# VH-VL binders against q8ssq3r676to911: the designs that were tried, part 3

Target 1, 236 residues: q8ssq3r676to911
Amino acid sequence: SPQDIAKQLTLIEFKLFQSVKMKELYHKSWTISKSKFENSPNIMSLITMSNKIANWVATEVVTTPHPKKRVEVLKRFISVAEHCKKINNFNTLMEVISGLSNSAVSRLKETWKSLPTRYVNSFNSLQNFLKTDENWKSYRQTLKTKETPCLPYLGLFLQDINFIEDGNSNLSSENDWVNFKKMNLLTSVFTEIQYFQRHPYFSFSTHQNIQTYFEKDIVILPEKELYAFSKFIESP

## First folded at step 20 (VH-VL)

Design x5
Fold by OpenDDE, look of step 21:
Structure x5 (fold): chain C 236 residues (1-236), chain A 124 residues (1-124), chain B 108 residues (1-108)
Amino acid sequence: as target 1 above (236 residues)
Amino acid sequence: EVQLLEPGGGLVQPGGSLRLSCEASGFTFSRYGMHWVRQAPGKGLEWVSVISYSGSNKFYADSVRGRFTISRDSSKNTLFLQMSSLRAEDTAVYYCAKEGYQRLYGDYYYMDVWGQGTLVTVSS
Amino acid sequence: SYVLTQPPSVSVAPGQTARITCGGNNIGSEYVHWYQQKPGQAPVLVVYDDSDRPSGLPERFSGSNSGNTATLTISRVEAGDEADYYCQVWDSYSNHVVFGGGTKLTVL
């Protein structure tokens, strides 16, 4: 069920999230091409999983040749996204919405037209929640409630850290002392990450078959291939 | 066993028309895309056209676009190629082929089963 | 249009390994499929998706694809392997199936 998928992905990704150490966030280590896997292995694992799931969502849609079945696939993923939001798993929510928003999927106008209004509204609502307007205002307001358990969208944390790193010198402009303002900003982000890491989803039970499915059985297409399949299913 | 039978070949004059048929059996015909591929005498394989499983999408080689029409009848498990304005260079053995569609592996279009082909000769 | 280039012919002795190449611009980013055609017969799929083998085909047939070259490898070549071999891709830009020119494999 969509709920089961949401729960199991939550368990998988939260475990990855929880494994992230603060040292992995130092010096933008996850951005260094040749060393990011060594210096930020857990961040990279989560990023890899996120990309995998987003791609998987798109793959499932564009490789469903029957139009009615394809609509059902859309319904399923929208439902998964709804459940993700409900359980405060915003990382997986972002992945699913990203997959559904992939150009290969978004171009399927006939498929989307066949989607019932309820699902369309749901999808739009979820997109609106994750909109970047006013620096992710809606999403950030939700996170400020500090409701747990919660799996926050890691990408936004990374973005914030990069912004702080790039926008502030390590040394004060007034002297050669440490820029404490910068350090406080970084510490604030780290503290928030650690807060969410401390509250796992204890109420969720592991469904091994579903987890194994995501670990070993899902198929993803290269980005270029996604579009090709999309064009074949629904010609321009 | 998957089988594809192509009975419709023959001799036709330049500018003439001919309709090829391919009868499919041994698989769910309506679930697979179908291709036409031709081979001129002593030459290599040349792709002609593909039709999606539902018939909604059709693609053609540039050499035949506007002259050939691919279609299918799911109730009869039959693939068709309507050829018009035939030219001498259209002379070839025409093969129908079943598209290999592996959803789980997400791979692109290939033909896993071919008919025996039917000869079309365009000559005055 | 996308073009696939094959050598017109390859010769090997029985028991040796035959390698048939298929060249294309950045072909490594595409899935390549291979067909065998014996005289007077219809083509038969022997390798698909670069390296996958259809059921019933011997392990002697394998494929690889990287960079600008895909390769069909036939190990322990037998007399019965003498045939024309064609590589094929789907060109998503033009929405065309594209075949190579074919390679005649001769078993000496």
Scores: ipSAE 0.013, ipTM 0.516, lowest interface PAE 8.7, mean pLDDT 92
Fold by ESMFold2, look of step 21:
Structure x5 (fold): chain C 236 residues (1-236), chain A 124 residues (1-124), chain B 108 residues (1-108)
Amino acid sequence: as target 1 above (236 residues)
Amino acid sequence: EVQLLEPGGGLVQPGGSLRLSCEASGFTFSRYGMHWVRQAPGKGLEWVSVISYSGSNKFYADSVRGRFTISRDSSKNTLFLQMSSLRAEDTAVYYCAKEGYQRLYGDYYYMDVWGQGTLVTVSS
Amino acid sequence: SYVLTQPPSVSVAPGQTARITCGGNNIGSEYVHWYQQKPGQAPVLVVYDDSDRPSGLPERFSGSNSGNTATLTISRVEAGDEADYYCQVWDSYSNHVVFGGGTKLTVL
């Protein structure tokens, strides 16, 4: 079921999120080309999983050749996204919405046209919640409630850290005052990450069949193959 | 089919301002970072600026920082470059370009589709 | 800022192999991308992530990257391959895209 899939992805991704150490966020280590896997391994594991799930969503759509079955795949993923929001898993929510927004998926006009209006409205509502307008206003307002358990969107934490590191480099000084201010701002972000790490989803139980599928059996396609499949199932 | 069209450009006096736009089609604009790259006549490529898919990250070449502002409007599928305090050295063909990655986390910037460019001439 | 160095020109006979180098301090730790630009045209991506080819590019185009040198290799060079070629990286320390100075490939 969509609810079961959302819960199992939450358990998988929260374990990765909980493993992140704050030292991995120092000096933008996760951004540094090929060394990031050595220096920021737990952040990179979560990023890699996030990209994998987003790709998986797109792959499942474009590799479903029968039009009516493909619409059912869309409905299923929109339902997964709905349940992710309900359980405060905004990281997986972002992954699923990103996958459905992939160019290979969004170009499937006839498939999207056949989607019932209830699902179109739900998809639009979820996109509006995650819209970046006004510096992620809707998402940030929800996160301010501090409701737990919660799996926040990792990307926004990383974005805020980048802003702090790059914004304060405009003063380009060895002055201890500039470094002190930067560290205080960074500590505030780190404290928020750690707050959410401390509240696991204790009430969710594992479903081993689903866990094994996501850990070992998931299928993803390279970007070029995604688009090739998309053109095959709905030609231009 | 992915297309990038750069209307605008033209002749501007030193110290003047100009806004370039880049209209995107054939892809989900809001999922990709976008770049401006320029090329002075007879010279090589010079990167100008990038904006992340969300608009939250913006980076600039040192030669233009403080004078140029990159922005995007995802509801209109349009990328912008606001240029101010223009100098003769800013004379170039300006290209917009799309990042090739559609990953949730945009690593390793490369540009898979380019516009045809628009000429900006700064002279008195 | 990070600097990429390319030879100004390379000449090869038709049917031979052209190698265009891109030098940079520890460039092997970066992902290198390559662009082809013909006169009066926009650049076209020919190699990305060191060695991957975009769809529609012939297998004659390949790339490698290790140590301080990345190399674009064009086998069985044709007259249509005459162009300027640029290497490019993302420098995560400066948050800049960096291009090499360009190499003009001439097919004799």
Scores: ipSAE 0.210, ipTM 0.673, lowest interface PAE 3.7, mean pLDDT 87

## First folded at step 21 (VH-VL)

Design y3
Fold by OpenDDE, look of step 23:
Structure y3 (fold): chain C 236 residues (1-236), chain A 124 residues (1-124), chain B 108 residues (1-108)
Amino acid sequence: as target 1 above (236 residues)
Amino acid sequence: EVQLLEPGGGLVQPGGSLRLSCEASGFTFSRYGMSWVRQAPGKGLEWVSYISWSGSNKYYADSVRGRFTISRDSSKNTLFLQMSSLRAEDTAVYYCAKEGYQRLYGDYYYMDVWGQGTLVTVSS
Amino acid sequence: SYVLTQPPSVSVAPGQTARITCGGNNIGSEYVHWYQQKPGQAPVLVVYDDSDRPSGLPERFSGSNSGNTATLTISRVEAGDEADYYCQVWDSYSNHVVFGGGTKLTVL
């Protein structure tokens, strides 16, 4: 079920999230092209998983040639996204929405037109929740409640850290001393991350078959192939 | 088919302002970072500015920082470059370019599709 | 600022192999991308992530990157390969796109 998928992905990704060490977030270590896996292995593991799931969502849609079945696939993933939001898993929510927003999926106009209104509205609502307007106002307001358990969207933390790193010198402009303002800003972000890391989803049971599926069985197509499949199942 | 169109070039006097546009089609615009790259006559490629897929991160070359502003409108699938305090050395063909990867995360960057470019001439 | 260095020109006879280098301090730790630009045209991606080739590009185009030098290799060069070639990296330290100075490939 969509709920089961959401729960199991939450367990998988929260473990990855929980494994992230603060040292991985220093000096933008995850941004160094060929050293990021070594310097920030846990961050990169979560990023890799996120990209994988987003692509998997798109793959599932464009590899479903029967139109009615494809609509059911859309319904399923929208439901998964709804459940993710409900359980405060915003990282997986972002992945699913990203997958459904992939160019290979978004171009399927007839497929999307066939969705019942309630699913369309749900999808739009979820997109609206994740909109970047006013610096992610809706999402940040939700996160400020500090409700747990919660798997926050890692990308926004990384964005915030980058902003702090780029906008502040390591040394104070007044002297050659450490910029404590910058350090305090970074510490605030780290403290928030660590807070969410401390509260796992203890109420969720592991479904080993579903976890094994995501570990070993999911099919992921290259982006070019996604588009090719999309054009094949629904011509321009 | 991915396509980038740049209609906004022209002649402008030193100290003047000009706004370039780049209209994107054939891909989900809101999921890709975008860049402006310019090329002065007879010279090499010079990166000007980058904006992330979400629009939250903007970066500028030192030569244009404080004078140029990059932005995007997802509802119109359009990339913009607002240029002010233009100088003769800003004369160039300006290209918009699409990031190669659609990723949730990642910071290594290449440009897989380029517009045909638009000429900006700064002269008295 | 990070600097990429290319030879200003390379000449090769038809059917031979052209090698265009891009030098940078520890460039092997970065992913290098290559663009081809013919006169009066926009640049075109020919190699990305050191050695990956975009769809539609012939196998004659290849790339490598190690140490302080990245190399674009064009085998069995044709007259149509005459162009300017630019290497490019993303400098994560400054968050800048950095281009080499470009290399003019002449087919004799």
Scores: ipSAE 0.018, ipTM 0.545, lowest interface PAE 8.0, mean pLDDT 92
Fold by ESMFold2, look of step 23:
Structure y3 (fold): chain C 236 residues (1-236), chain A 124 residues (1-124), chain B 108 residues (1-108)
Amino acid sequence: as target 1 above (236 residues)
Amino acid sequence: EVQLLEPGGGLVQPGGSLRLSCEASGFTFSRYGMSWVRQAPGKGLEWVSYISWSGSNKYYADSVRGRFTISRDSSKNTLFLQMSSLRAEDTAVYYCAKEGYQRLYGDYYYMDVWGQGTLVTVSS
Amino acid sequence: SYVLTQPPSVSVAPGQTARITCGGNNIGSEYVHWYQQKPGQAPVLVVYDDSDRPSGLPERFSGSNSGNTATLTISRVEAGDEADYYCQVWDSYSNHVVFGGGTKLTVL
């Protein structure tokens, strides 16, 4: 079921999120070439899982050659995304929306045309929630309520840290006041991350079969193979 | 087929301004980072600017910072470069280029598809 | 700022192996990408992430990266491989894309 998939991904990804230490975010260390795996291991583990889930969504769509079954795959993932939003798992929500927005999937015009209107409306609503307009206004307003349990979108925290680091490094020489302001801004982001880490999804139970699937059975295709499958199942 | 098209550049006097565009097709434009790269006559490749898929991260080479502005319009599948305070050394073929991976979290900033380029000439 | 150094030219006979180097301080810690540019054409990606080939590129193109040197290797060189070749990295510290100066491969 979509609800079960959303809950199980939430348990998997929240465990990764909880393991992130703030020292891994110092000096943009998760962005630094090959050293990021040594210096930011838990951040990189979560990033790797996020890319894997987004790719998995795209792979499942383009490897389903029968048109009606492929529409059912779209319905299933949109339902998973709906449930993710309902349980405040915005990180997995972003992964699923990203996968459905992959070029190999979005080009499948006949498949998307066959999607029932209520799923089209749901998908559009979810995309609007995650739109970047006005500095992620809709998403940020929801996060400001500090409702828990919640698995926030990691990427926006990383974007904010990058902005603080890059914006405050434009000065030719930092005095004590500038250094103090930078530290306060960074501490505010770190405090928010830690706030959400402290409120686990205690009411969710592990479903062993689904956990095993995500651990062992996920299929991931390279980007060019995704596009090749996409062209095979729907020609321009 | 992924395709990037730069309709045209131009001749501009020193101190002038010019806006370049790059029209994208064959991929989900809003999910990829984009770059501008230039090549002066008889010279090598020089990176100019990058914009992330969301438009939130913008980076510039030191030689153009403060004079050039990168932007994107996902509703038109178009990348832009607003150039101002142009100098003779800005004379080059300007290419737009697409970042290679479509990932939620991308890294390594490489360019898998390039436009054919457009000539910008800065001369009196 | 970070600098990539390439030899200006390399000459090789048809059927032989060409090696084009890209030097940089601790470049082995970076992911290196390679582009081919034929006269009057836009660059084309031939290797990314040190050693990966784009779809549709011949297996003759390969890459390696260790220490202070990355190398593009073209086996069984053909006349059609005559082009300029550029290495490129992302410098995470400066937020800059950096290209090497380019190497002209001549097939004699």
Scores: ipSAE 0.395, ipTM 0.747, lowest interface PAE 2.9, mean pLDDT 88

